# Designs tried in a protein design chat: VH-VL binders against Argininosuccinate lyase 2 (argH2). Part 18

Target 1, 199 residues: Argininosuccinate lyase 2 (argH2), of Mesorhizobium japonicum (q981v0r135to333)
Amino acid sequence: ATELQRHSIPIPETWLATSIRDVENILAHGTLPVVVKPVSGSGSSGVRLCDSAAAAIAGFNSAKSVLQDQVDLPSPDILIQQYVEGKEYSAEIIAYDGKLHCLGILAKHKGPPPCFVEVGHDFPAPLLEPSLQELASFASGAVSALGLEFGPAHVEFVITESGPVIIEVNPRLAGGMIPVMLSHALGTSILDMVIRLYA
Short names: E, the ipSAE of ESMFold2; O, the ipSAE of OpenDDE; V2, 0.75 times the mean of E and O plus 0.25 times the DockQ between their complexes.

## First folded at step 9 (VH-VL; framework fv_benmelstobart)

Design e5 (from d6 with heavy chain L29V S56Q; at its last look DockQ between E and O 0.82; V2 from the best seeds 0.00; counts 0 for: loop humanness VH .275 < .308)
Fold by OpenDDE, look of step 9:
Structure e5 (fold): chain C 199 residues (1-199), chain A 118 residues (1-118), chain B 107 residues (1-107)
Amino acid sequence: as target 1 above (199 residues)
Amino acid sequence: QITLKESGPTLVKPTQTLTLTCTVSGFTVGSYGMHWIRQPPGKALEWLGVIWSGGQTYYNAAFMSRLTITKDNSKNQVVLTMNNMDPVDTATYYCARKRWLSGYFDYWGQGTLVTVSS
Amino acid sequence: DIQMTQSPSSLSASVGDRVTITCKASQDISNYVAWYQQKPGKAPKLLIYDASRLETGVPDRFSGSGYGTDFTFTISSLQPEDIATYFCQQYYNLPYTFGQGTKLEIK
């Protein structure tokens, strides 16, 4: 997060909490609403929009429960992030040979708050070609800023009135059926492409 | 508060290379698509190319072979380099900011007149 | 490339007159058209975007309309300060392209 800020890449304010006390301390400065989510994971599992301290605590406990099902840690890190309003998109980036290649931009369809369950994706995102280039460049810039020079990266961002905001960068392919969707649309196996990078 | 200013030589000889710098204040060039547009005297505007926030570029095919756009985020500057200048390239050159998720330009530099002459 | 054919190339009108400028796109570009005002020695100034949306701070005597291939820019009541050259622009796709311009003068 701090690395992105150093490169003037817009991100929401982000905090880590390991206890309810942390949650309370983070919210003491009036940062509501916030999104509470597991520090790791795929999709919208454990993600919750919280517009009160009580909701944030509940969200924290929920996210903690989700993580404890995956890892055996008594106090896993939970991510608290300033809520960013707008439509969510993602980009799949492949870094190799000193270049960043954006495979495309996806539009994410989410259910209603507070859980924002992912209900689908559009590929390519229904935007004008120049806008797709613009977003691809933006996402690539974020990956570059983080020093991810080799392998796949999944970038999530929200489009606000003032421009896109990075909400997550994963040094891996997107989960679920997204790689399958991209492979079909692009006429080539994205998974095989990634495997070949490490061969 | 927002200003764009083009700087560089105003006189170039034929076959020489033009280098213009766009210095920006009031926003970060790394956060916007920055475009170069030129206008021959008394003629229409002509779009030359863009450098996006992440550094990727796209050029008008008419100029691709001799046009390069770069930027330095630390200096908040965008640079246009155009090779093999000809008198027909005499024009006022503008740098402009493109509003996000649109294709129109909300802020322009004052422009700099570049004359190509022997 | 998308061509924007603008007309007329020049126009002379009286103060208070209704002025109309047109641009025709070589293909369907939905509403992705902007209009600019350029005064002598100055950079273009954005007036209209998305074919019909007025830029902040622009007088409401300026307006735009159109969708698809035919677009219209209108000054409802021409004022002396409106003497300028006006340009349309498409941003449906790259490369961005402009109309030839309309030089507007006051009689």
Scores: ipSAE 0.866, ipTM 0.949, lowest interface PAE 0.4, mean pLDDT 95
Fold by ESMFold2, look of step 9:
Structure e5 (fold): chain C 199 residues (1-199), chain A 118 residues (1-118), chain B 107 residues (1-107)
Amino acid sequence: as target 1 above (199 residues)
Amino acid sequence: QITLKESGPTLVKPTQTLTLTCTVSGFTVGSYGMHWIRQPPGKALEWLGVIWSGGQTYYNAAFMSRLTITKDNSKNQVVLTMNNMDPVDTATYYCARKRWLSGYFDYWGQGTLVTVSS
Amino acid sequence: DIQMTQSPSSLSASVGDRVTITCKASQDISNYVAWYQQKPGKAPKLLIYDASRLETGVPDRFSGSGYGTDFTFTISSLQPEDIATYFCQQYYNLPYTFGQGTKLEIK
């Protein structure tokens, strides 16, 4: 977050909540709406858009339940994040030999609010080539700002009316069917590429 | 309060190199692609190229052998360099910014007329 | 490269007249067309994007239409302040290209 800030790359405000009191304190100073989600998770499990304090408390309890089902922790952390409205995309990047290679841009399909269940992905994103170049450059800039010099990166971001916002940068392969989709589309096994990097 | 301003020489001799600087305020060149576009007197606009937010460039094939676009995020500046200038390159040169995921330009500099004369 | 052929090259009309300018693309470019107004000594000003959408702050006497290869720009009732050169731009692919322009004068 700090390194992205130093490079003038927009990110949404994000807070950590461990109790309902934390949620109440964050909302006393923050602006609704917010997204409430578990610290760890996949496929938008336990993720909820919250328009009110009551909804945020309910979302906290729901996200906490998801974490407790997956991990046996007495008080798992919950993320509360500024809602960012816009078209959502992801980029699959490999850092190698001091260079960043964008393997592709995917458009994310999400279910309706408040839960935003991840529905699917399109590869390549249904965009014109100049727009794909634009998005690839933005995602690569974010990875470069974080100093990743070797290995895969999965970048999630939103393009708003006022510009791009980074949601997540993960130094790992994308989840779900994305590696399989890319492998078929590119004619090369993405998993084999990553294994060779670390071998 | 978004502004773009081109600066540099207004007169160059044939075969010399043109260097123009675009200085922006109200946004950062690290967050937007920056485009260079020129307009010869009485003629259509010509798109020259872009430097994307992450630093990658794409140049119009008609100019790419002579054209370099660079940027300095700390100075919030983009620099156009065009080699081997010819009198036909006399034009008003603009820097411009476009809306994300589109190709139409929402902000333009005022333009600077560059005359190439013998 | 995609060529944008604009017609007419110049036009003279009276205040209150309906003015129509056309652009033809050398290939199907869907609706990826913008229209600009440029006054002498000034940078272009965006009027219309996506073939038919008005930019914020642009009077509704300006309009655009078209899809594919044929695009039309219209001023429904010409005003004295509309004296300018008007041109289209495609943004379907790089390099971005522009029409030759139409110089509009009032009689």
Scores: ipSAE 0.588, ipTM 0.847, lowest interface PAE 1.5, mean pLDDT 82
ESMFold2 (binder alone), look of step 9: mean pLDDT 92; pTM 0.930

Design e6 (from d6 with heavy chain L101M, light chain E55Q; at its last look DockQ between E and O 0.77; V2 from the best seeds 0.72)
Fold by OpenDDE, look of step 9:
Structure e6 (fold): chain C 199 residues (1-199), chain A 118 residues (1-118), chain B 107 residues (1-107)
Amino acid sequence: as target 1 above (199 residues)
Amino acid sequence: QITLKESGPTLVKPTQTLTLTCTVSGFTLGSYGMHWIRQPPGKALEWLGVIWSGGSTYYNAAFMSRLTITKDNSKNQVVLTMNNMDPVDTATYYCARKRWMSGYFDYWGQGTLVTVSS
Amino acid sequence: DIQMTQSPSSLSASVGDRVTITCKASQDISNYVAWYQQKPGKAPKLLIYDASRLQTGVPDRFSGSGYGTDFTFTISSLQPEDIATYFCQQYYNLPYTFGQGTKLEIK
């Protein structure tokens, strides 16, 4: 997102495509490999690593198909991102009363390319406490930069040798079993916590 | 290319507040945790606290009641504020950059000697 | 807090000598130890990280070893320019803590 860049928060170069022609134009100026994914959704559905133009087009069509099953749009937006190599993590953040609270850092386990199917998560991420604080701060900073001052946020990022890179920020809780996992670990219902915010 | 420089008063009276500024260049401040470390003359290094990339802080419990660290990424500056200074706080104060995803310091400022005296 | 007990506090050796400094952690800190060199009037300089990894640009006469609670810093052949105070640091957990330092002199 442009707003993250304005705050000097590292993100991969990102483009939107609505046609195969867009994909071709993007790749004419971009660098392979890229990740193609639907603009909306959860998990790894429709996500593909593409190391060629042909692969990117195939990825685009796949993502489009996935998205059209969810929305009735003839030409939905498809996200194309520069591939960032490294271990992927996520953070669950709750914003309220002018404060950002990181509930914790998760380590994401992904299957092999090109689809990177999520196979599991570790909570808390198996890192040193100072590193967890560092990542929590980084993720919170991203949420703040986007002006998300109220409610839950799910931040996905990759740890590279030069530091973390934001991949995605969702103004919602993580999907799947992640809220359940966090609730169990923290000894309180995360869902109830969020519901109470809106009560 | 990477530089850190501490600036501020070198003489503080007892009970007064110390304010030091660390100005950095050659890297993006918003991507790194910045730490303050002090060293009394002829003594060991003492870690004071950190401000992480996102702005959250963690202080050494020994100084938590007196210490505040803030930063302005747009100015490439980190500020240390320490209240109720005492002669025992006389030391060289350093700002240091922590290497990402580690806990060691790869770049340091030259340090500034702060003397607390009447 | 994790205490780093460094020894000796001072050391005098001859040029070409093998110099050894030790740090003992109050608990198991795996390999999360760094060693610094500090010359008079200067900031500490990172020499070793992760207990045994040599920082880029540092001469290979410097080395580190250890895991758990006992760590060792070694200069294989002492040079005149190595006159300084050396510190160990743990970064296993906050607050970060340093050893007391070892002042190294040449006879």
Scores: ipSAE 0.851, ipTM 0.945, lowest interface PAE 0.5, mean pLDDT 94
Fold by ESMFold2, look of step 9:
Structure e6 (fold): chain C 199 residues (1-199), chain A 118 residues (1-118), chain B 107 residues (1-107)
Amino acid sequence: as target 1 above (199 residues)
Amino acid sequence: QITLKESGPTLVKPTQTLTLTCTVSGFTLGSYGMHWIRQPPGKALEWLGVIWSGGSTYYNAAFMSRLTITKDNSKNQVVLTMNNMDPVDTATYYCARKRWMSGYFDYWGQGTLVTVSS
Amino acid sequence: DIQMTQSPSSLSASVGDRVTITCKASQDISNYVAWYQQKPGKAPKLLIYDASRLQTGVPDRFSGSGYGTDFTFTISSLQPEDIATYFCQQYYNLPYTFGQGTKLEIK
């Protein structure tokens, strides 16, 4: 997050909350709506869009419940993040030998607010080729700014009326069927490519 | 509050290299790509190339062998370098920015006329 | 490369007249066309994007239409301040290309 800011790459405002008082303090300074989610978790479990203080407190308790069901977690913290409105995309990046390779851009389909359950992805995203170049360059720039030198990265970002913002950069393969979809579309195994990087 | 300004020499001799700098404010080069476009006197605009926000470039094939676009995000500068200038390269050179997910230019620099003559 | 052929190359009209300029693409480019106004010694100003959508702050006497290969730009009632060169641009694919322009004068 800090390195993205150092390179002037937009990210949403994000806060940590450990108590309901933290939630109330954050909302006194911040602008609604916000997304409330557990600091660790898979998919959209415990994630909620909140447009009021009451909704944010409920979202905090729901996210906390998700974390408490996971033994051996290092932190019970809840993230409160500025909601960023726009179309969501993801990029699959491979870093190898000083180079970043974008394997593809996917358009993300989400369920309705407030929970945003992922319902599918389109590959390739239904965009003109210059727009795909623009998105790939933005995602690769974010990975480069974080200093990832080797291995896969999954980048999630949103394109807003005022430009792009990075939601997440994960130094791992995408979840779900995305690696299978890319392997089929590209005619080569994405998982085998990643395994060979570590050999 | 977004501004773009081209700077550099206005006179260049044939065979010399042109270097133009576009200095920007009101946005970041880590978020937006920058395009170079030129207009020969009395003629149509010609798109030269782009440097995308992540640093990758795409050049018009007609100029590709002579053209380099670089940037320095910390200085808010994009640099056009064009080798082996010829009198037909006399034009006003613009830097321009577009909206995301589009290809039309809503922000242009004032332009700088570069004359190539003996 | 996609060629944009614009007509007429120049036009003379009276204040209040309806002015029409056309632009033809060498291939189907859907609605990925923009129109610009350029006054002497100035940078281009965006008027229309997506073939028909008005840029913020542009007077509604300007309009555009078309899809595929044939595009039209219209000034519904010409004003003295509309003296300029007008041109189209495709942004369907790189390199982006521009029409040669139409110089508009008032009689």
Scores: ipSAE 0.567, ipTM 0.839, lowest interface PAE 1.6, mean pLDDT 82
ESMFold2 (binder alone), look of step 9: mean pLDDT 92; pTM 0.934

## First folded at step 10 (VH-VL; framework fv_benmelstobart)

Design f1 (from e1 with heavy chain L29F S31G; at its last look DockQ between E and O 0.56; V2 from the best seeds 0.60)
Fold by OpenDDE, look of step 10:
Structure f1 (fold): chain C 199 residues (1-199), chain A 118 residues (1-118), chain B 107 residues (1-107)
Amino acid sequence: as target 1 above (199 residues)
Amino acid sequence: QITLKESGPTLVKPTQTLTLTCTVSGFTFGGYGMHWIRQPPGKALEWLGVIWSGGSTYYNAAFMSRLTITKDNSKNQVVLTMNNMDPVDTATYYCARKRWLSGYFDYWGQGTLVTVSS
Amino acid sequence: DIQMTQSPSSLSASVGDRVTITCKASQDISNYVAWYQQKPGKAPKLLIYDASRLQTGVPDRFSGSGYGTDFTFTISSLQPEDIATYFCQQYYNLPYTFGQGTKLEIK
């Protein structure tokens, strides 16, 4: 997060919590609503929009539970972010040979708050080509700013009235069926592409 | 408050390289892409290319082989380099800014006339 | 590339007249059109975007309309300070392309 800010890349204010006390302390300085989510996760699992302290605590516990099912940590980190209003998108980036390659932009379809269950994706995102190029550049810039010079990256962002805002950057391929969808659309196996990078 | 100003040589010989600099003030590159557009005398405007805030570029295919756009955030400058200039490249060259996800240019430089001649 | 055919190339009108300039796109570009004003020796100035949205600070005598392939720029009542060259631009796809321009003079 700090690195992105140093590169003037818009991000929501983000905090880490390992306890309910942390959540309370964070909210003492933050502004509601916030999004609570596990540090590592797939899709919208464990993600919750919280417009109260009670909701944030509940969100924390939920995210913690989800994360504990995946990792054996007694006190996993939970992310708390300022809520960013807008439609969510993502970009698949592959970094290799000193270059960043954006495979494309996806539009994320989410259910209603507070859980924002993912219900689908569009690829390519139904935006004008110039906008897709800009978003590709934006996402690539975020990956670069974080020093991710090799391998795949999954970038999530929200388009606001003032422009795109980075929500999350993962040094991996998107989960679920997204790689399959991309592979089909692009006519090549994205997974194989990534595997070849490490071969 | 917002200003864009093109600077560089106004006379270039054929086959030489043109280097123009766009210096901006009143805003930061973070929220904008910087574009180069030219206008030959008595002809239509022609879009050359863009450099986005992340540093990526996109060039008009007609110029891709000989056009490079770079930027220096610390100096608030964008640089256009065009190789192998020809008299047909004589034009007023403009830099212009474009906000994220818009497609129109809300601010332009005054432009600089570049003449390619022996 | 998308072509923008602008007409007329030149226009002379009297103060107070209604002035109309048109641009035709070579394909459907929805409402992704902008209009600019350029006075001699000056930078282009954005007047209209998204075909019909007036840029902040621009007098309301300027307007735009159209969708698809046919677009119109209008000055409802021509003023002396409106002497300039006007041109349209599409931003539906890259590369961005412009009309040839319309040189507007006052009789």
Scores: ipSAE 0.691, ipTM 0.864, lowest interface PAE 0.8, mean pLDDT 94
Fold by ESMFold2, look of step 10:
Structure f1 (fold): chain C 199 residues (1-199), chain A 118 residues (1-118), chain B 107 residues (1-107)
Amino acid sequence: as target 1 above (199 residues)
Amino acid sequence: QITLKESGPTLVKPTQTLTLTCTVSGFTFGGYGMHWIRQPPGKALEWLGVIWSGGSTYYNAAFMSRLTITKDNSKNQVVLTMNNMDPVDTATYYCARKRWLSGYFDYWGQGTLVTVSS
Amino acid sequence: DIQMTQSPSSLSASVGDRVTITCKASQDISNYVAWYQQKPGKAPKLLIYDASRLQTGVPDRFSGSGYGTDFTFTISSLQPEDIATYFCQQYYNLPYTFGQGTKLEIK
């Protein structure tokens, strides 16, 4: 996140909370609504949109319980992130020899608040070609700013009325059906491409 | 609030290289692509190219062999370089910005007239 | 490249008149058309986008319509400050292209 801001790449304000006092301090200076989620977790477990301080405290406790059930953690950390409204997209990036290749842009469909359960994906996103170029460049720029020179990256971002915002950059292949969808659409195995990079 | 300003020479000789700088403020520059558009006197606007937010470029094929667009995020600047200028390249040159996922330009620089003559 | 053919090249009309300008695209471009006003010595100003949507702060005497290949721009009641050149732009695909413009004069 710090490298993204150093390169002037838009990200939502994000805070780390380890206690309810941290949550209260963050909200005293932050903008509601916020998304409360565990630092590590699967899918939408413990993720919640919160439009009040009381909701954020409840979300903190819920996310904390998810982390405690998963591993023996030294301290279960919770992320509090400014909620960003807009259409959500993802990009699959392959970094090789210092070059970044965007394999595709997907549009995400999500369920209603407060949990935002993903309900589907479109590939390619239903956008004009110039818009796909625009999104691919933005996603690749975020990966480049993080210094990833080798391997796959999954980038999640939102397009708002005031511009794009990076939500997450994962140095891994996307989960779910995305690698299968890309492989079929591109006519090559995405997994095989990644294996060949590491071989 | 949002400003775009072109700067550079207003007179170049045939065969010389034109370099124009667009300096912007009032928005998160690293999140937007920047476009160059020109207008010969009394004629239609011509879209020259774009540098997208991540640094990739796309140029109009009519100008591709002579055109380079670069950016410096730390200075909020985008630079147009056009080689081998000819009198037909006399035009007002604009930098412009558009909304995300659209193709229409809601912010334009004031423009700078570049004259190409001996 | 997508050609935008604009008609007429010039108009002369009186204050209060309804004026109409057309653009025809060389292929189906859905509604991806914008209209601009450009006064002498100034940068273009966006008036209409998505063929028919009025940009914020633009007077409601300006309007647009069309879909596919044929697009129309209308000033319902011409005002003295509307002296300018008007032109369309397609943004269906790169390179973006513009109509050659219609110079509007008030008699």
Scores: ipSAE 0.526, ipTM 0.817, lowest interface PAE 2.0, mean pLDDT 81
ESMFold2 (binder alone), look of step 10: mean pLDDT 91; pTM 0.924

Design f2 (from e1 with heavy chain L29F S31G G33A; at its last look DockQ between E and O 0.83; V2 from the best seeds 0.00; counts 0 for: pae E 3.0 > 2)
Fold by ESMFold2, look of step 10:
Structure f2 (fold): chain C 199 residues (1-199), chain A 118 residues (1-118), chain B 107 residues (1-107)
Amino acid sequence: as target 1 above (199 residues)
Amino acid sequence: QITLKESGPTLVKPTQTLTLTCTVSGFTFGGYAMHWIRQPPGKALEWLGVIWSGGSTYYNAAFMSRLTITKDNSKNQVVLTMNNMDPVDTATYYCARKRWLSGYFDYWGQGTLVTVSS
Amino acid sequence: DIQMTQSPSSLSASVGDRVTITCKASQDISNYVAWYQQKPGKAPKLLIYDASRLQTGVPDRFSGSGYGTDFTFTISSLQPEDIATYFCQQYYNLPYTFGQGTKLEIK
């Protein structure tokens, strides 16, 4: 988050919470609504939009349960993040030999609040080509700012009325059917490309 | 307040290189694409090129061989360089910002007139 | 490159008149058209985007319409401060291109 801010790349305010007391303290200083989610997980598992303190506490307990399914932890970390409204996209990027290659831009479709269950993706996003290039450059800039010099990156971001906001940068391939869908659309195996990077 | 301001020479001799700097404030510069557009006296505007937020560029093919756009996010500056200037390149040069996911320009610099003559 | 042909090149009207300017694109560009106002010595000012949508802070006497290749810009009741050159822009694809402009004058 700090490195993105040094490069003037917008990110939402984000906090870590380990207890209900942390949730209450964060909400005393933060602005509702917030998104409560586990620090790790796939898709929208344990993710919840919360428009009240009570909802945030319930979301914390729900997200904590998701993390405990992964590992047996006494006090797993939960993210509380400012909600950013806008159209959501993702980018699949491969870093190699000092270069970043954007393999594609996808538009994300989510179910209704409060859980925002992922319901589908469009590839390529239904945008004019100049807009796709614009988004690819934005996502690549975020990866570069974080110093991710080698391997795959999955970038999630939102385009708001006031500009772009990075939601997540994960140094891994996208989950779900995205790698398969891109492989079909591009006529080559995305997984094979990643494996060759590590050879 | 969003501000874009072009600076550089107003008179250039034929064959010389033009360098113009656009200094911006009032928005997150690193998150936006920056465009250069010119207007010859009494004629239509001509789009020259763009530098996107991540640093990649695209140039109008008519000017591509002579044109370079660069930026410095720490200084909030975008630089236009045009080689081998000719009197036909006399124009007012603008930097501009567009709205995300579209191609229309909601903020323009004041423009700077560049005259190319002996 | 997509050509934008604007008509008329100049127009003279009285205060209170309805003013109409047209642009024709050389190919189907859906609704990817913007309209600008430019006063002498000044940068263009965005008025209309997506063919028909009014930019924030622009008076509602300005409007636009059209789809495909034929686009219209209208001032419903001309005011003295509306004296300027008006032009269209396509943003369907790069390079972005502009109409040659319509100079609006008062009779």
Scores: ipSAE 0.400, ipTM 0.741, lowest interface PAE 3.0, mean pLDDT 80
Fold by OpenDDE, look of step 10:
Structure f2 (fold): chain C 199 residues (1-199), chain A 118 residues (1-118), chain B 107 residues (1-107)
Amino acid sequence: as target 1 above (199 residues)
Amino acid sequence: QITLKESGPTLVKPTQTLTLTCTVSGFTFGGYAMHWIRQPPGKALEWLGVIWSGGSTYYNAAFMSRLTITKDNSKNQVVLTMNNMDPVDTATYYCARKRWLSGYFDYWGQGTLVTVSS
Amino acid sequence: DIQMTQSPSSLSASVGDRVTITCKASQDISNYVAWYQQKPGKAPKLLIYDASRLQTGVPDRFSGSGYGTDFTFTISSLQPEDIATYFCQQYYNLPYTFGQGTKLEIK
């Protein structure tokens, strides 16, 4: 988060919590509503919009439970972000040979709050070509800013009235059927592409 | 307050390279695409190219071979470099901010008149 | 490239008159059109975007309409301070392109 800010890349206020006390301290600054989510994960698993301290604590516990099912850590980090309202998109980036390549932009379809269950994706996102270029560059810039110079990256961002906001950058391919969707649309196996990078 | 200001030489000789700098303030520079547009005296506006927020560029094909746009986020600056200038390139050069996820320009620099003459 | 054919090239009208400028795109560009006002020695000023949306701070005597290929810019009641050259612009696709401009004078 700090690194993105140093590069003047828009992000929501972001905090890490390892305890309920941390959550309470973070919320003492009056940042509701917030999104609570595990520091790592796929899709919307463990993600919750919280408009109260009680909800945030519940969200924290839920996210912690989800994360503990995946990692063996006694006090895993839980991410708390200022809620950003808008349409959510994502970008798949491949970094290799000193260059960043955006495979495309996806439009995310989410269910209603508070859990925002992902219900589908559009690829390519139904935007004008220049806008797709803009978003591709924006996402690539975020990946670059984080020093991710090799391998795949999955970037999530929200389009607000004032511009795009990065909400997540993962140094991996998107989960679920997204790689399959991209592979089909692009006529080439994205997974194989990534595997070849490490071969 | 959002401001854009072009700076650089106002006189260039034929075949020489033009370098213009656009310095901006009043907004999050890294989130916006910056464009260069020129206007010959008494003529229409001509779009030259764009540098997106992440640093990628797209140039008008008419100028691609001799146009380069770069940026420095730490300095809030965009730089236009145009090689092999010709008298026909005499124009007021503008840098402009593109509205997010759109293609119209909501803020412009005052422009700088560049005259190409021997 | 998408061509924007603007008309007329120039026009003269009286204060209070309704003024209309048109722009025709070489292909369907939906509503991705902006209109600018440029006064002598100044940079263009955004007046209308998305064909019909008024930019913040712009007087409501200015308006735009159109969809597809034919677009219209209108000043409902011409004021002395409206003396300028007006340009349309498409942003449907790169490269962005402008109309030839309309020089507006007051009689």
Scores: ipSAE 0.808, ipTM 0.925, lowest interface PAE 0.5, mean pLDDT 94
ESMFold2 (binder alone), look of step 10: mean pLDDT 91; pTM 0.919

